# VH-VL binders against Nucleoside-triphosphatase THEP1: the designs that were tried, part 2

Target 1, 177 residues: Nucleoside-triphosphatase THEP1, of Natranaerobius thermophilus (b2a6v4)
Amino acid sequence: MTESNILLTGKPGIGKTTVIKRTVELLSCSSTGFYTREIKRGDPRVGFEIISLQTGERLPLAHTDFTTAEDRVGKYGVKAENLLGFLKEINEAMTSNKPQCLVIDEIGKMEFFTPGFHETVDKAFQSSYPLLATIMKKSHKFCDYLKNRGDTDVIEVTENNRDDLPEKLAKRIEEQL

## First folded at step 4 (VH-VL; framework fv_cixutumumab)

Design x16 (from c04 with heavy chain G104D)
Fold by ESMFold2-Fast, scan of step 4:
Order: sequence, then C-alpha cells, then structure tokens
Structure x16 (fold): chain C 177 residues (1-177), chain A 120 residues (1-120), chain B 108 residues (1-108)
Amino acid sequence: as target 1 above (177 residues)
Amino acid sequence: EVQLVQSGAEVKKPGSSVKVSCKASGGTFSNYAISWVRQAPGQGLEWMGGIIPILGIANYAQKFQGRVTITADKSTSTAYMELSSLRSEDTAVYYCARSHDWEDYYMDVWGKGTTVTVSS
Amino acid sequence: SSELTQDPAVSVALGQTVRITCQGDSLRNYYATWYQQKPGQAPILVIYGKNNRPSGIPDRFSGSSSGNTASLTITGAQAEDEADYYCNSRDSSGNHVVFGGGTKLTVL
C-alpha cells in the first residue's frame, strides 16, 4: 500500500503543530481540517483551542476554567462538542471531488470524547485524500492501531528534523495529488 | 438520567418491512451514538448498525447491508431502525442502546426491547 | 477475522473466582466491553474501556486485556452473578461493532 497517511508524533512541545502549519502553507491545494493551539496566561498553559484551516474560526477544546465539564484530562475540563463542526467539515470533504489534504491535529485523549471522532479519523485514514495528522506519543490501543497501518507513515518530530520536514512533507503530498 | 423508550411489539408478514422507534426520555441524543442490537430466541446479541445523529453518519453490519436503514430525528430525540424484506429468521427482540463511539462503542443505556415476530 | 469468540458455558463455585474470556483479532486494537444479561431482561453494562466499572457495578467485577484476548473476572462469585455474559468491541475495520457469542455462567 502507498503511504498516503502521514502521522507526526513526538514529545509535547516539540513543534508538531508548527510542522503541520508550515506544510499546509506550502501546498497548492486546499487543506480541510483543524489544528490545535495552546492557550496561555503568562508561562502556564491553561487550555487548548481548535482552529479551522479553512476559515480561521477558533473554539476552545479544553481549559482549566471549565470546572463543571463532565469530561476531563489532567487539570483541563474538555468541551469536546466544540470539535463537532470541524468533524462535519472533514466528513463533507471526504465526499467531495476537490483535490485537498485532510488535516487532523491532534489525535489524542481530549479529542476522543467527541462523538464521531473515532469514526471520522478511521474514515480519513481509509480515504483517497492525503492525510496529515498529529498523534499522541503515549500508547493507546486506537493510536497504536493507526500507527501500525500499512498505509501510514509515522514520523517522529525532533529538534533535528522539524525545520526540514515541512518541505519534504509538502512534496510528498503534492505527488499524491 | 436518560431512558430509551421503544415502540411496541410488531407482528409482520414475510416480505414486508418493520420500523422500530427509540425515543430518549429525560435527555437527548446530542452527544451520543445510537446502536441497534437484536437477539433471536435463544441466541446471542447481534449488532445491526448505529447512527451518530449530530453528524448524520450511519454504519451497518455487513449481514444487514441493503436491508437495514437507521435514521434519527434530532428534534424529537428519536432514532429509527427499519428492516425490509423480512424473513422468519428476523424474528427477534430488537434493542436500541446509547453508544459511546469515542471509547470503543460501549453501550451504557439500553431500551427494554421491541419484539418483532415474522409470521408465515 | 472480526468475530469475537467466547466459550459457551462456564461454572464457578459460590465464593470462588471465575474468568470469562473473549478472543478476536480486533482486540489487539480496541478494548472489549462486557455486559450481563439475565433471562427476559436487556443487557447491563458491567465493564468498559478495559477495566472501568459503571456506577452500581460491584467491585468484584474487573476487566483485563492482553494481545487478542480480553477477560472478565468475577472474584468471589455470588448467586446473583448467574447470567449470560457478552463481550463486544469494534471489528478490525473500526467501523462496525461485533459481539461475542456469549458465555452462560452457572454458580454452583
């Protein structure tokens, strides 16, 4: 199988999202999906927001101030329902005939609480479109399954490769289109 | 706490179709998937399919592909399962269940079941 | 195969420990969920996400997973534990749900 799915892994804070953004900026085709940004108040991280690659619309995914949230990861309350609109965009894109790259940042614990996330991710991996995604490093059955797929290239982002990866990944994605 | 209320028992002829309803009471479908699981007399549980209402995505087991249709009406928090071209072996209790697709599809709230008898 | 295999019957003496197993290739990638079903009743969730218990399920019930096998363990079986036990999980494609054939537990 061709490796049409690119999964970026690596330690927290290594720059996986930066690699995603730089890669997308180099693509000639549209990119559909979202990326995640840390919410800071000074030095400490207080949350995470999700941002549409198409519109730039942003919604909080997790925050320390979400004290009444049913779903939690560490110190963060999770509003996983805020991801629903982004999942709709990705599912709609998979039924279109437009050349595009699908982007999912991140496949991780917070996102797993969203209804349809598992299904959307699995469909994206099986789709004919190139997929560029980040995935949590820690072992988890679903994540390990995705990492071990024959159509999936797992790349660990490191300080030594993060500056060169965007150009390499953009070239690979363009060759698939 | 949410309860799933299913429609009443049905007796159908071979070749007809049946449509079973499942209404959320005391809550909504908005953050869940709804699965349909059947059990023939003396047999085990069999997943027929499920729907994620908020996304409009339905998935069906291979065995029922082309015969089963699962839909949802978000305004009434009601899910439906329609099975066509009924055969005697479709005689079973049909359950709806609230499913957590985000954690390997575990089902925490079950309807009491709807008995469907296909007469010959 | 996406099918999950369970032994059809198992017995345990009152107060003893019993382990019910579920085997299938998809269990390498997904967690098994366990349900208890008594005659004439809908199934009740017992264990999900490897070893999580819903509110109201006694602590004598526990789950484990290794390779292609998931297990439900009942430590100190009680008479009321006599029932059919089903496992389920996602199939190998991840898009469908599959159930094991069920295990009838008899408490002697």
Scores: ipSAE 0.050, ipTM 0.674, lowest interface PAE 6.5, mean pLDDT 87

Design y01 (from c04 with heavy chain N31R)
Fold by ESMFold2-Fast, scan of step 4:
Structure y01 (fold): chain C 177 residues (1-177), chain A 120 residues (1-120), chain B 108 residues (1-108)
Amino acid sequence: as target 1 above (177 residues)
Amino acid sequence: EVQLVQSGAEVKKPGSSVKVSCKASGGTFSRYAISWVRQAPGQGLEWMGGIIPILGIANYAQKFQGRVTITADKSTSTAYMELSSLRSEDTAVYYCARSHDWEGYYMDVWGKGTTVTVSS
Amino acid sequence: SSELTQDPAVSVALGQTVRITCQGDSLRNYYATWYQQKPGQAPILVIYGKNNRPSGIPDRFSGSSSGNTASLTITGAQAEDEADYYCNSRDSSGNHVVFGGGTKLTVL
């Protein structure tokens, strides 16, 4: 079975997002989607922002300063509505005829507060386009289903493989285009 | 705090169309999806479809594909469900509901329902 | 209700425990949601996800799931719990929503 979906797992802080970014930089095709970056004030982490792979546009997803947010995860208020424009881009990409790689970083609780995220993720996994994504470690029925799909290759990012993964993943994605 | 207010009851002839409205108040319309669920007299709940307004994506149950159109007007925070080629079997109460898809597909705020009667 | 199966009716004695079940293959991949509906009223959300209760829903209501089966349990049933109970979930494609046929609960 062709494994067109690449799903990265690994311990927090191992460098999953760095693998995503470096892989995308090596691709000859365009990439549509987003990656996530920590927002820090000195050493403490105070939030997360989502960044467009196409434009570099960034919007905050979660922050300790979002005290009036209805959705929360731990100490963070979540502005899940900020992900809507990125989901629109991914859904539009899936109806295009242009060679591209879909990127979702991260399939996690904060993102699922966004209307249509579940649907966009499920559709992306079923699409003919290569998908490169990261997924939360915690057990969840839908996430566990995604990890166990026959068309999905689950790769654990470790200190031993993180520097070599980008080249290997880029070659694999290029072969699918 | 979020409320969904539906349009009033309608009586229609077979072969005509009906368009039911659902106006949201007390929240940000673009932050959620709207589902349409109907219930014929003495029968169970039946999902017709839903819309994610900001994405412009509408999904329809296969039974209603080709007959139902769900739209949204973000400026008035109003969702619409239009059902065409009406039959007597379409006589039902039509509900709109706010939908979430984290931890299952659940609907937490429901309109009071709009009764649609199809008779000759 | 072909995708999700519920028994049409169940009875429980006042103060006793009752379990209402919902079965379907999609429940292996997606959580079930439970609604209560009384005559002439819109449904109200009772349980969603693994076992989440909306504000205002009594703690005697709980949810569970295993394999292709989801269950709503009412521990210490009260007279006001007499109603129709519906489950829903996503279908196997993940793009559509399906409801069970509903279970009428009678509190004796």
Scores: ipSAE 0.480, ipTM 0.812, lowest interface PAE 2.9, mean pLDDT 89

Design y03 (from c04 with light chain R28E)
Fold by ESMFold2-Fast, scan of step 4:
Structure y03 (fold): chain C 177 residues (1-177), chain A 120 residues (1-120), chain B 108 residues (1-108)
Amino acid sequence: as target 1 above (177 residues)
Amino acid sequence: EVQLVQSGAEVKKPGSSVKVSCKASGGTFSNYAISWVRQAPGQGLEWMGGIIPILGIANYAQKFQGRVTITADKSTSTAYMELSSLRSEDTAVYYCARSHDWEGYYMDVWGKGTTVTVSS
Amino acid sequence: SSELTQDPAVSVALGQTVRITCQGDSLENYYATWYQQKPGQAPILVIYGKNNRPSGIPDRFSGSSSGNTASLTITGAQAEDEADYYCNSRDSSGNHVVFGGGTKLTVL
């Protein structure tokens, strides 16, 4: 099966981002893209920040303090424009001819507010580079399309498999390089 | 709130070029995509292309590929659409619009349109 | 032919319900967006995504989607609803935008 795109799904808080990070640490090649981290103020969670795998740059994507934001998801105001630089890194990577893994964490509602996000995701899925991404579990036409692509392997992260997935995924990605 | 202000009507000869501007007023357009849509007299809406200024990415409808160029000047919050090799069939109202792609592809803020007439 | 197909005209009696339909293969993968256009004016966004209504759009307007078909429903049509209605979506490649041919709504 020539599934070059690995798409992780699962319930919020199950550890999808941890699987991404641990997988990337095991790769011999560079990784380009971003992962998402919770912002906590004691307890509970107050937002999310995005971190570049290439540069380590971090910017807030969503926060309860963004009360004047036009875009919102639940209690969070979304500064989707903060994702633009990370999308630029991914688009540039796809023209580089350098062995690497593309990473998108997460393909979800907050990220969809960013201009060019759909286009960047479509290009990444069509690219020759291995793609490791997380995707929201909820039904959405674009997400459902991505999950049903013939070149895409959808894996549900569970408490029973999350500790073993990084080694298995790293092996698969290495075989594509 | 953001408004899109377009340049004035143009009358052009066949074979010439036209460059229409679209300036964001009441905010910058850097965090948005800008689309160009035209409508010939009595006809429907036709997407020409769009630009995502921060990413430097422009996409064009296949019909206009090779004779349309969409650019943006981030310092003036102005997008441009240049159409070359004009024909009488290019007579239309040209709209710019702020685009979002998170729930499909939708345009929520539209300029008032620029009438371009191509005649000999 | 057009990638998105709309009937060119539809009529509805004042106060009755009308459904305007948009069909195309890309609608399996992408939501349709609906615009209202009155003579001499720029289009106005009416419905986007599965069924989102911008601020200021009356609640008699609703959207639905099933397979390759999207619909705009006006429940209790008013005289001011007489206009051209356009759908748009991404094309099958996902990288370009296409419009339907438009539907002229006449309120009788």
Scores: ipSAE 0.421, ipTM 0.802, lowest interface PAE 3.6, mean pLDDT 88

Design y04 (from c04 with light chain N29D)
Fold by ESMFold2-Fast, scan of step 4:
Structure y04 (fold): chain C 177 residues (1-177), chain A 120 residues (1-120), chain B 108 residues (1-108)
Amino acid sequence: as target 1 above (177 residues)
Amino acid sequence: EVQLVQSGAEVKKPGSSVKVSCKASGGTFSNYAISWVRQAPGQGLEWMGGIIPILGIANYAQKFQGRVTITADKSTSTAYMELSSLRSEDTAVYYCARSHDWEGYYMDVWGKGTTVTVSS
Amino acid sequence: SSELTQDPAVSVALGQTVRITCQGDSLRDYYATWYQQKPGQAPILVIYGKNNRPSGIPDRFSGSSSGNTASLTITGAQAEDEADYYCNSRDSSGNHVVFGGGTKLTVL
């Protein structure tokens, strides 16, 4: 089908990552890429962690304790270089010729600081592999380009659809493989 | 605070190859990309390609595909640009620059340039 | 290449405002970046992204974009602003970088 790329958007905290994880759990094929998890110290969110779907390896992407970080988003210092190994895994997967789903959670401001993120995302969207990704809702030239691609289905995650999306998306991805 | 230090001027014969180096100092170069940009006398800037050292990914402008090779040695924080099958039209100043690909593609730190003259 | 188009030359009177433009279809999808180059020197970055200035660049420099056009504006031009100005962006494929032909600014 023409819409091989699935791009989830929605307000912060709506559950985009939960939709990704639940969808991946339902897939019969392997998934390559990463998802992002909030780091909490009690109630307050203090950072974000990136986790490899293929290995389970974790590295912090952003944290309020990164006070000397050159790159910042809001109250968070960003160690965008920590994403480099994960981008390497995605690039290697695209040359493997094995059935799989590519996962990028999130295409957002913090991740854009990482060298090669643009190239990796663009290759993933152009690839023959199904892509399941989350993207920031705010306007940004590259994000707007990705959202407007003819091969890309943009779905807003809401309270009303988030519980049903995983089964629907898993079915679509399986049919593409 | 990162600085890019380029190798010295080269005079080459047509048909030969040239390899220009770009050493980063005062910072870690593996956490950013390096681009190569040339400028022929009295002409504009022309992007040749770039490398993201940690990923091992190099991208080349279509005009230079097959003639240019960009590599990096992370242990010495040095990037290289090798251009083969040199022609007189390759006479130019060759710059290396630290590049970023968020909020557009931009190059914030530039080397001083390496003059390459192709002459018989 | 001609993927990004700039006028070859523009003039401005000392203290006046000048706008240098860069046009190309890729600018609908990617921000333009602006560089200043003086004779015998490497380019310096003056504007990137939507309208970001590197440390050390005077606030008289600003950037804007709309549709397929990006602009560099110098408000209250100074003699020291006389230089060549280049825009760059990613090409339509997103995989390569392209420069405009450059605009020579003369401050009268």
Scores: ipSAE 0.186, ipTM 0.737, lowest interface PAE 4.6, mean pLDDT 88

Design y05 (from c04 with heavy chain N59Y)
Fold by ESMFold2-Fast, scan of step 4:
Structure y05 (fold): chain C 177 residues (1-177), chain A 120 residues (1-120), chain B 108 residues (1-108)
Amino acid sequence: as target 1 above (177 residues)
Amino acid sequence: EVQLVQSGAEVKKPGSSVKVSCKASGGTFSNYAISWVRQAPGQGLEWMGGIIPILGIAYYAQKFQGRVTITADKSTSTAYMELSSLRSEDTAVYYCARSHDWEGYYMDVWGKGTTVTVSS
Amino acid sequence: SSELTQDPAVSVALGQTVRITCQGDSLRNYYATWYQQKPGQAPILVIYGKNNRPSGIPDRFSGSSSGNTASLTITGAQAEDEADYYCNSRDSSGNHVVFGGGTKLTVL
């Protein structure tokens, strides 16, 4: 049995998203999904935005300026509805017959507020397509379930492996296509 | 705040179909998942399926797959549940509910229910 | 049979503590949600996740989860707490929703 799902974990700021981006750049196939980046006002981190790998569309997921948001994580108001269009892209990709890699960055607290997120993630893990995702390190019932799946390889990103991971992961993904 | 307004009671004959509506009032309909849950007289709650309108994805409980169709019309902020090949056992109150899948799966806003009676 | 199991009935004396239990394998992977339903009314959300209360739900309601079991605890039961209580969760695949059979709470 093969581990078609790759979950990257590691401490905040270790470079999980950079590993995702470098891996995707090495793939010969298309990638569908999104990655997350910090929004900074100088040095302070003020939010997070989500970026489509297919279209380059950007939308804020969380920001300190979202003071009236119903959903919150720490100092951030969360506009989880902004993730819906990206989940649509992933679900549509799963019905295609094109070689591709699914990308979900990140499976974490802010994203959990989005309707259909858990269902989309479960479908992606069960799909025949390679999945490359990042997941929060902290214990959580759903995250622990995903990390313990028999078809899932959990890799902790560290300073010692982050520069070598993209080539290794790209090779594994290519072999599954 | 979102309210879910359901269509009125229906009396149907065996073998026919029924289509129940659920209209969202206030808030952004397409940004929420909508579930359909039924309850036969004196029985418990039974999940039939749901839809995530913005994703265009409907999902169904195995028991109802092939008989139930769940759709949504974003322009009218209305979700629909159509159940075909009706039997007397389909007599129940049918609820629509706004669904969240954060920290498990929960339904926080419920319609008042639509009574469907199947009799000849 | 149901994938989530609840006892059909439980009783509690006014002011005492009662625990309603929901059991199933999917609860190892997903938190249970609890609803209160009174005759002729739609269900009302009481607890979601491990122990989150919606606005307006009294703090005498609490949730807990361990292994394949989730519990709803009412500390200092009141007359108005008399109702049917349902748990729900995702099924083992994570793609569908399942309800427990419900527990009728009688406040003596």
Scores: ipSAE 0.132, ipTM 0.714, lowest interface PAE 5.4, mean pLDDT 87

Design y06 (from c04 with heavy chain N59K)
Fold by ESMFold2-Fast, scan of step 4:
Structure y06 (fold): chain C 177 residues (1-177), chain A 120 residues (1-120), chain B 108 residues (1-108)
Amino acid sequence: as target 1 above (177 residues)
Amino acid sequence: EVQLVQSGAEVKKPGSSVKVSCKASGGTFSNYAISWVRQAPGQGLEWMGGIIPILGIAKYAQKFQGRVTITADKSTSTAYMELSSLRSEDTAVYYCARSHDWEGYYMDVWGKGTTVTVSS
Amino acid sequence: SSELTQDPAVSVALGQTVRITCQGDSLRNYYATWYQQKPGQAPILVIYGKNNRPSGIPDRFSGSSSGNTASLTITGAQAEDEADYYCNSRDSSGNHVVFGGGTKLTVL
């Protein structure tokens, strides 16, 4: 089994998203999916937004201001429904049959609240397209299953390797196309 | 809070088809998956399939593949389950339920059920 | 299908603790969900994920998971807990949903 799925893990704040973005910039093919970014707006509050690689559309996934949200992770209220449009883009891309890289940043607790997230992730891992994704480090049944797949390469991002990973990953993805 | 309202009881002959509806009220239909689960008299729960309207994805249990069609009309917030080539063994209560696929797969809001009786 | 196995019946004395189990290989990879069903009624969600309880479900209900087995525990069973209990999860492929056969709980 080829390791067509690249799964990045590592401690919060280590730079997993930066590795994703720098890798995508080096690719000659299009990339479809999303990445996650921290939100900060002049006060000490922090949240997370999701950004489409295809369209540049941005929507908040979690925020301390989402006090009425049904779903929560720590101090953040989660608007999981905001991820639905991004999952739609990934599902549509998988029917295009053109060279591209799928990107999912992050496979984690906040994203799990979104209907169809599990199905979209499973479909992406089983697809013929190269997949570049980040995954939470903590143990979880579904995450552990994904990390243990024979077609999946799990790489821990560290301060020692984060600057070199984008070039190595881009080369691997290009060789798969 | 969202409620799921199902169509009324049906009595059908063997070989016919039945189409059951499930209308969401009080909430956003398109942002959730809808599952169909049946229960024959004195038997357990059996998942037939489900649909994620916004993604255009419908999945069916292998037992029902080719006989069941699950659709959704987003404009009316209504999901449908159509079962063809009915047999007496299809006599059951048919439930629709709002589904979530995190932390496993769970259904938190259920319709009250639609009784379908297949008899000659 | 027999992909998830439950004992068909279990009994508990009023005020005592009972454990209802669900077993299947897919439970190694996916959490089980638990439902309560009383005669003539639709199922009610009781526990989802590792040990999440919906609003309105009493704290005497809890869930656990180990290997290929998931359990629903009722600590201090009450008369109104008498019902059928079903587990569900994803099948081994992750693409379909399967239910256990159900367990009838009798409160003595």
Scores: ipSAE 0.285, ipTM 0.747, lowest interface PAE 4.7, mean pLDDT 88

Design y08 (from c04 with heavy chain I57K)
Fold by ESMFold2-Fast, scan of step 4:
Structure y08 (fold): chain C 177 residues (1-177), chain A 120 residues (1-120), chain B 108 residues (1-108)
Amino acid sequence: as target 1 above (177 residues)
Amino acid sequence: EVQLVQSGAEVKKPGSSVKVSCKASGGTFSNYAISWVRQAPGQGLEWMGGIIPILGKANYAQKFQGRVTITADKSTSTAYMELSSLRSEDTAVYYCARSHDWEGYYMDVWGKGTTVTVSS
Amino acid sequence: SSELTQDPAVSVALGQTVRITCQGDSLRNYYATWYQQKPGQAPILVIYGKNNRPSGIPDRFSGSSSGNTASLTITGAQAEDEADYYCNSRDSSGNHVVFGGGTKLTVL
């Protein structure tokens, strides 16, 4: 059966976001959604920022300096409201009828705090558009549900496959368009 | 600390409509979803719908689609629930609640409830 | 509710452990949330996610989840725990919220 949803998992720092970005660069169609990048200060990781694939707009999602943030994950304060505009873009894309690939990086704890995130993710997985997403490796009911969907292909990114995955995934996505 | 303040009790005739308000006091209203939940006398809790103000998006339980309208005014941090074509079975306490869309959809701050009585 | 099933009533002796259960297919995909409601009052959030407790909720309350079943456990029940308990979660479509029918807990 055709699996229109591609879900990347793997160890933190293995290169899941790099696979996403390289795959998107090889696509002939538009990509709508966001990817996440680490914010570093010297050696330590101090936060994460989210970047729009369409506009290049960047907003911080989490940072150790967000000491007044209501939501927290480990040492990070989370400004989940900064993801709202990106979710709006994805929801609008699903009603546009334009050939495109949806991108969600990452489906994880920090993003879960954003109102509408679970609903947007569910809609994206159910949509006719190709979906390329990353997901946290840790067990979680919603994540486990997504990983076990019959329309979803879960691929673990490893050192052995990360360099070859972008070409394979781009070809697969283009076959759906 | 965030509080949700609801409008006062209403007595309505069958066939009319009622509009209940829910005002957030303290905290950031627009960064949360607001749900409406009702409870008829001696009965359980029933979700009617909710709104995510920033997305401009309301979602309704199938039972209430066509009769319920949920809106939000960001400038006054107030959510509204309007129920039309009232019947005696709509007699209930109506609650608003601040909702979080993660970990299964939970409601952490609740208004005290608004009693709506539908009688002739 | 048709989507989430709770037993209407359960009893526990003072100081003993009781487990209140919520069952439904959507619980395979979404965590249940638990609320306590006392007569004439709005519900109070007790447990959310797998086993998260809001500030002010006693340690004797805990949650668990397995397959299509979620449970609220009260270890060492107190008289003040006598109340109605409701679970909620998303429905099978993921788009709507549903409540269980509620369980009346009597502390003997």
Scores: ipSAE 0.297, ipTM 0.756, lowest interface PAE 4.8, mean pLDDT 88

Design y09 (from c04 with heavy chain L55M)
Fold by ESMFold2-Fast, scan of step 4:
Order: structure tokens, then sequence, then C-alpha cells
Structure y09 (fold): chain C 177 residues (1-177), chain A 120 residues (1-120), chain B 108 residues (1-108)
């Protein structure tokens, strides 16, 4: 009856990553995984970077300056290979037997280009560890599968709930441990 | 344009091991997995396993677990598949292929195949 | 046995439409990929994802997917389309890749 996987969806810019970060800050256990942050050059959004929750290491995932990148989403060239080390950390965490929360921000188009991403996500959803993740709103077969899993609670982040969600989600995760 | 160049045909005795190589050539090989797929004469395609070289992680089909070892040498852009305890049923063409896992799992560049014959 | 099921053979008349089907529970979660293989040759990628064609693949080839079933459709079949067609996908665990048994297409 209790969903161990928490999947946040919502409009771009609604604050999904902020909910993730604030939730993690309230947890008494360790968190392993990554979150995504926008890169701005003055006013315009020029890319996205991924940041390790464990080490604080930052690597670009996508940027308008990556003009020779083979993989692209909109105006961005994608260096999906930069996720490989972060996926390795998540896979290693799942064999550690330490109480922790897994974090994946975001399950989306850019990340799908990374070898092993689907496998790592599937393992994380099947694991005994609490999972806190964000997912793109748009329909996609793998995303739709994840959203429809019986062990997964899909929560749409809105202006009305985003400030209250971190405390509620932290409590749920703590109870799972 | 990337090509995958495989080692030549092998004839092996039952109980021995075979190691097949797959070298990326003629273009950029980056951020991809390499899969090994075999096909016995007149039979279908069978996935054996794959490796993501930059992560140092290999994954194997359950049927081959314990008998197959897939490795990669990043410095030479070469992947290897070693199959031990060979049986006559292992007679097949062995392919390596560059693998992607976005928009489903697909293999877009294939080697020409290495014929392995297991006979006494 | 394969976790993905294909009929062993199918026939189509020259210029007509044929649909080759792949069925398995993992197709609810993952897109199928389709390959063409001619005798003595390595497989060639034909369709991946929802309905993506690699460069060089004729537009008469298309893919579709619904529930646990994926299909490869060839409209206006030509003689050179005679080949074995394989689907693949991830297995139900998501950890491994599986192929269908293959479908031999004969163009009459």
Amino acid sequence: as target 1 above (177 residues)
Amino acid sequence: EVQLVQSGAEVKKPGSSVKVSCKASGGTFSNYAISWVRQAPGQGLEWMGGIIPIMGIANYAQKFQGRVTITADKSTSTAYMELSSLRSEDTAVYYCARSHDWEGYYMDVWGKGTTVTVSS
Amino acid sequence: SSELTQDPAVSVALGQTVRITCQGDSLRNYYATWYQQKPGQAPILVIYGKNNRPSGIPDRFSGSSSGNTASLTITGAQAEDEADYYCNSRDSSGNHVVFGGGTKLTVL
C-alpha cells in the first residue's frame, strides 16, 4: 500500500529541484544521486549542470556552446557522458546496505542519452531504498511506465503545494527507513 | 563514420575458451556501450551482454553469466568478449555492436561478425 | 524461449503493405527496435524509439507501439525488403536485452 518511490512532475520552472533540495536538507540520512541546475549567462538560459549530492561535484549536462555535440535537445548540445560517474555512484550506493535516499533529478530527454540510464533508473525504482526523483511531464513510454508503477507516488508540484512538500516528503522518507 | 572491426574466424575444441576483439575505427567512438550478440547457424539473434567502458561496468544475459566476460581497453578503443567452457552449441557468428539506450535500446553500428566453430 | 514473440514467417505481395508484430510484457515499458538481416550479413537497424529511421532507411518503413505490442510496417513492399526481421527490447527486469525469434518476410 505504501509507495517507496516519490516522483515529482510539473511545469518547467515550477520548483521541482527546489523541493528536492529542501527535502534532502531535512533528512537525517545520507542522500546519494544528483540534482540539476540551470546555467544562465546574464538573462538567457544557456544550459544545465548536474551536481552530486554526495561530493558537490558539478558537470555540465547541456549547453548552447556545445555546438559539436552529437546529442541535442532544442538549442542545447548534450554531454550525457557527464552523467556516467553519477550513475556509477547511484549503482554503488544500492549495494552499500546503508540507510539512504536515492535522488535522480531529472528523468528526462537529456539524461536518456546516457548509457546505463534506463538500467540505473529501473534498479533504483525496484530497490528497497527510498527514491526521490523528478520526471518530465511529456508522455514517453519509459516515463509513462515509471509514473504508472504501483510502488510509485506521482506528485504534481504547483505553486500551491511546493512550499509544503519538503516537510511532508521528508517525513515519508524517514518513516520508510 | 564509425566502423567496428572484429578479429578473424576461430576453430576451437570443446572445453577451451575463445576471445573475440572488436575495435572502433574511422570515427568518434564516445559515450556508447558495446554489446555482443551471437547467432548460431540458421538461428536467431541472442544478446550475450554489453559493457559501458567509461563506467567500467559490464552486464550479462543470465544464460551466459559465469561463462562470458566482456572487457574494454579504452586506450585502443577495443572491446573483448571471452567465452569459456566451449560446447558445440557455441558454434555461431559473434557480433559486436555500438549500443544506445535512448528511444529504446538500439544498436546502430555492427561489426561484420566473427565465426567461431567448436569441433573436436 | 524468447521473452519477445514474433511469428516465424510472413508473406506480402510486391507493392502491398505488411505488418510484422513483436509481443512481450517489457514492451509496455520500453520501445522496441527493429533490424533487417539478409543472408550472410550483419543486421541493419531499421526503426528505433517511437518511429525513428536511421539515415538511409526508406520512408516505407515505420514503427508503432501500443501496450505490450510493437509493429514494423512496410508499405509498398519491394523485392529487396525480403529478409529476416528482428525486434529487440529490454527484458522485464530492465537489466538485460532480449531479441524476438525473428520473422522471415517473403515478397511474392
Scores: ipSAE 0.267, ipTM 0.741, lowest interface PAE 4.8, mean pLDDT 88

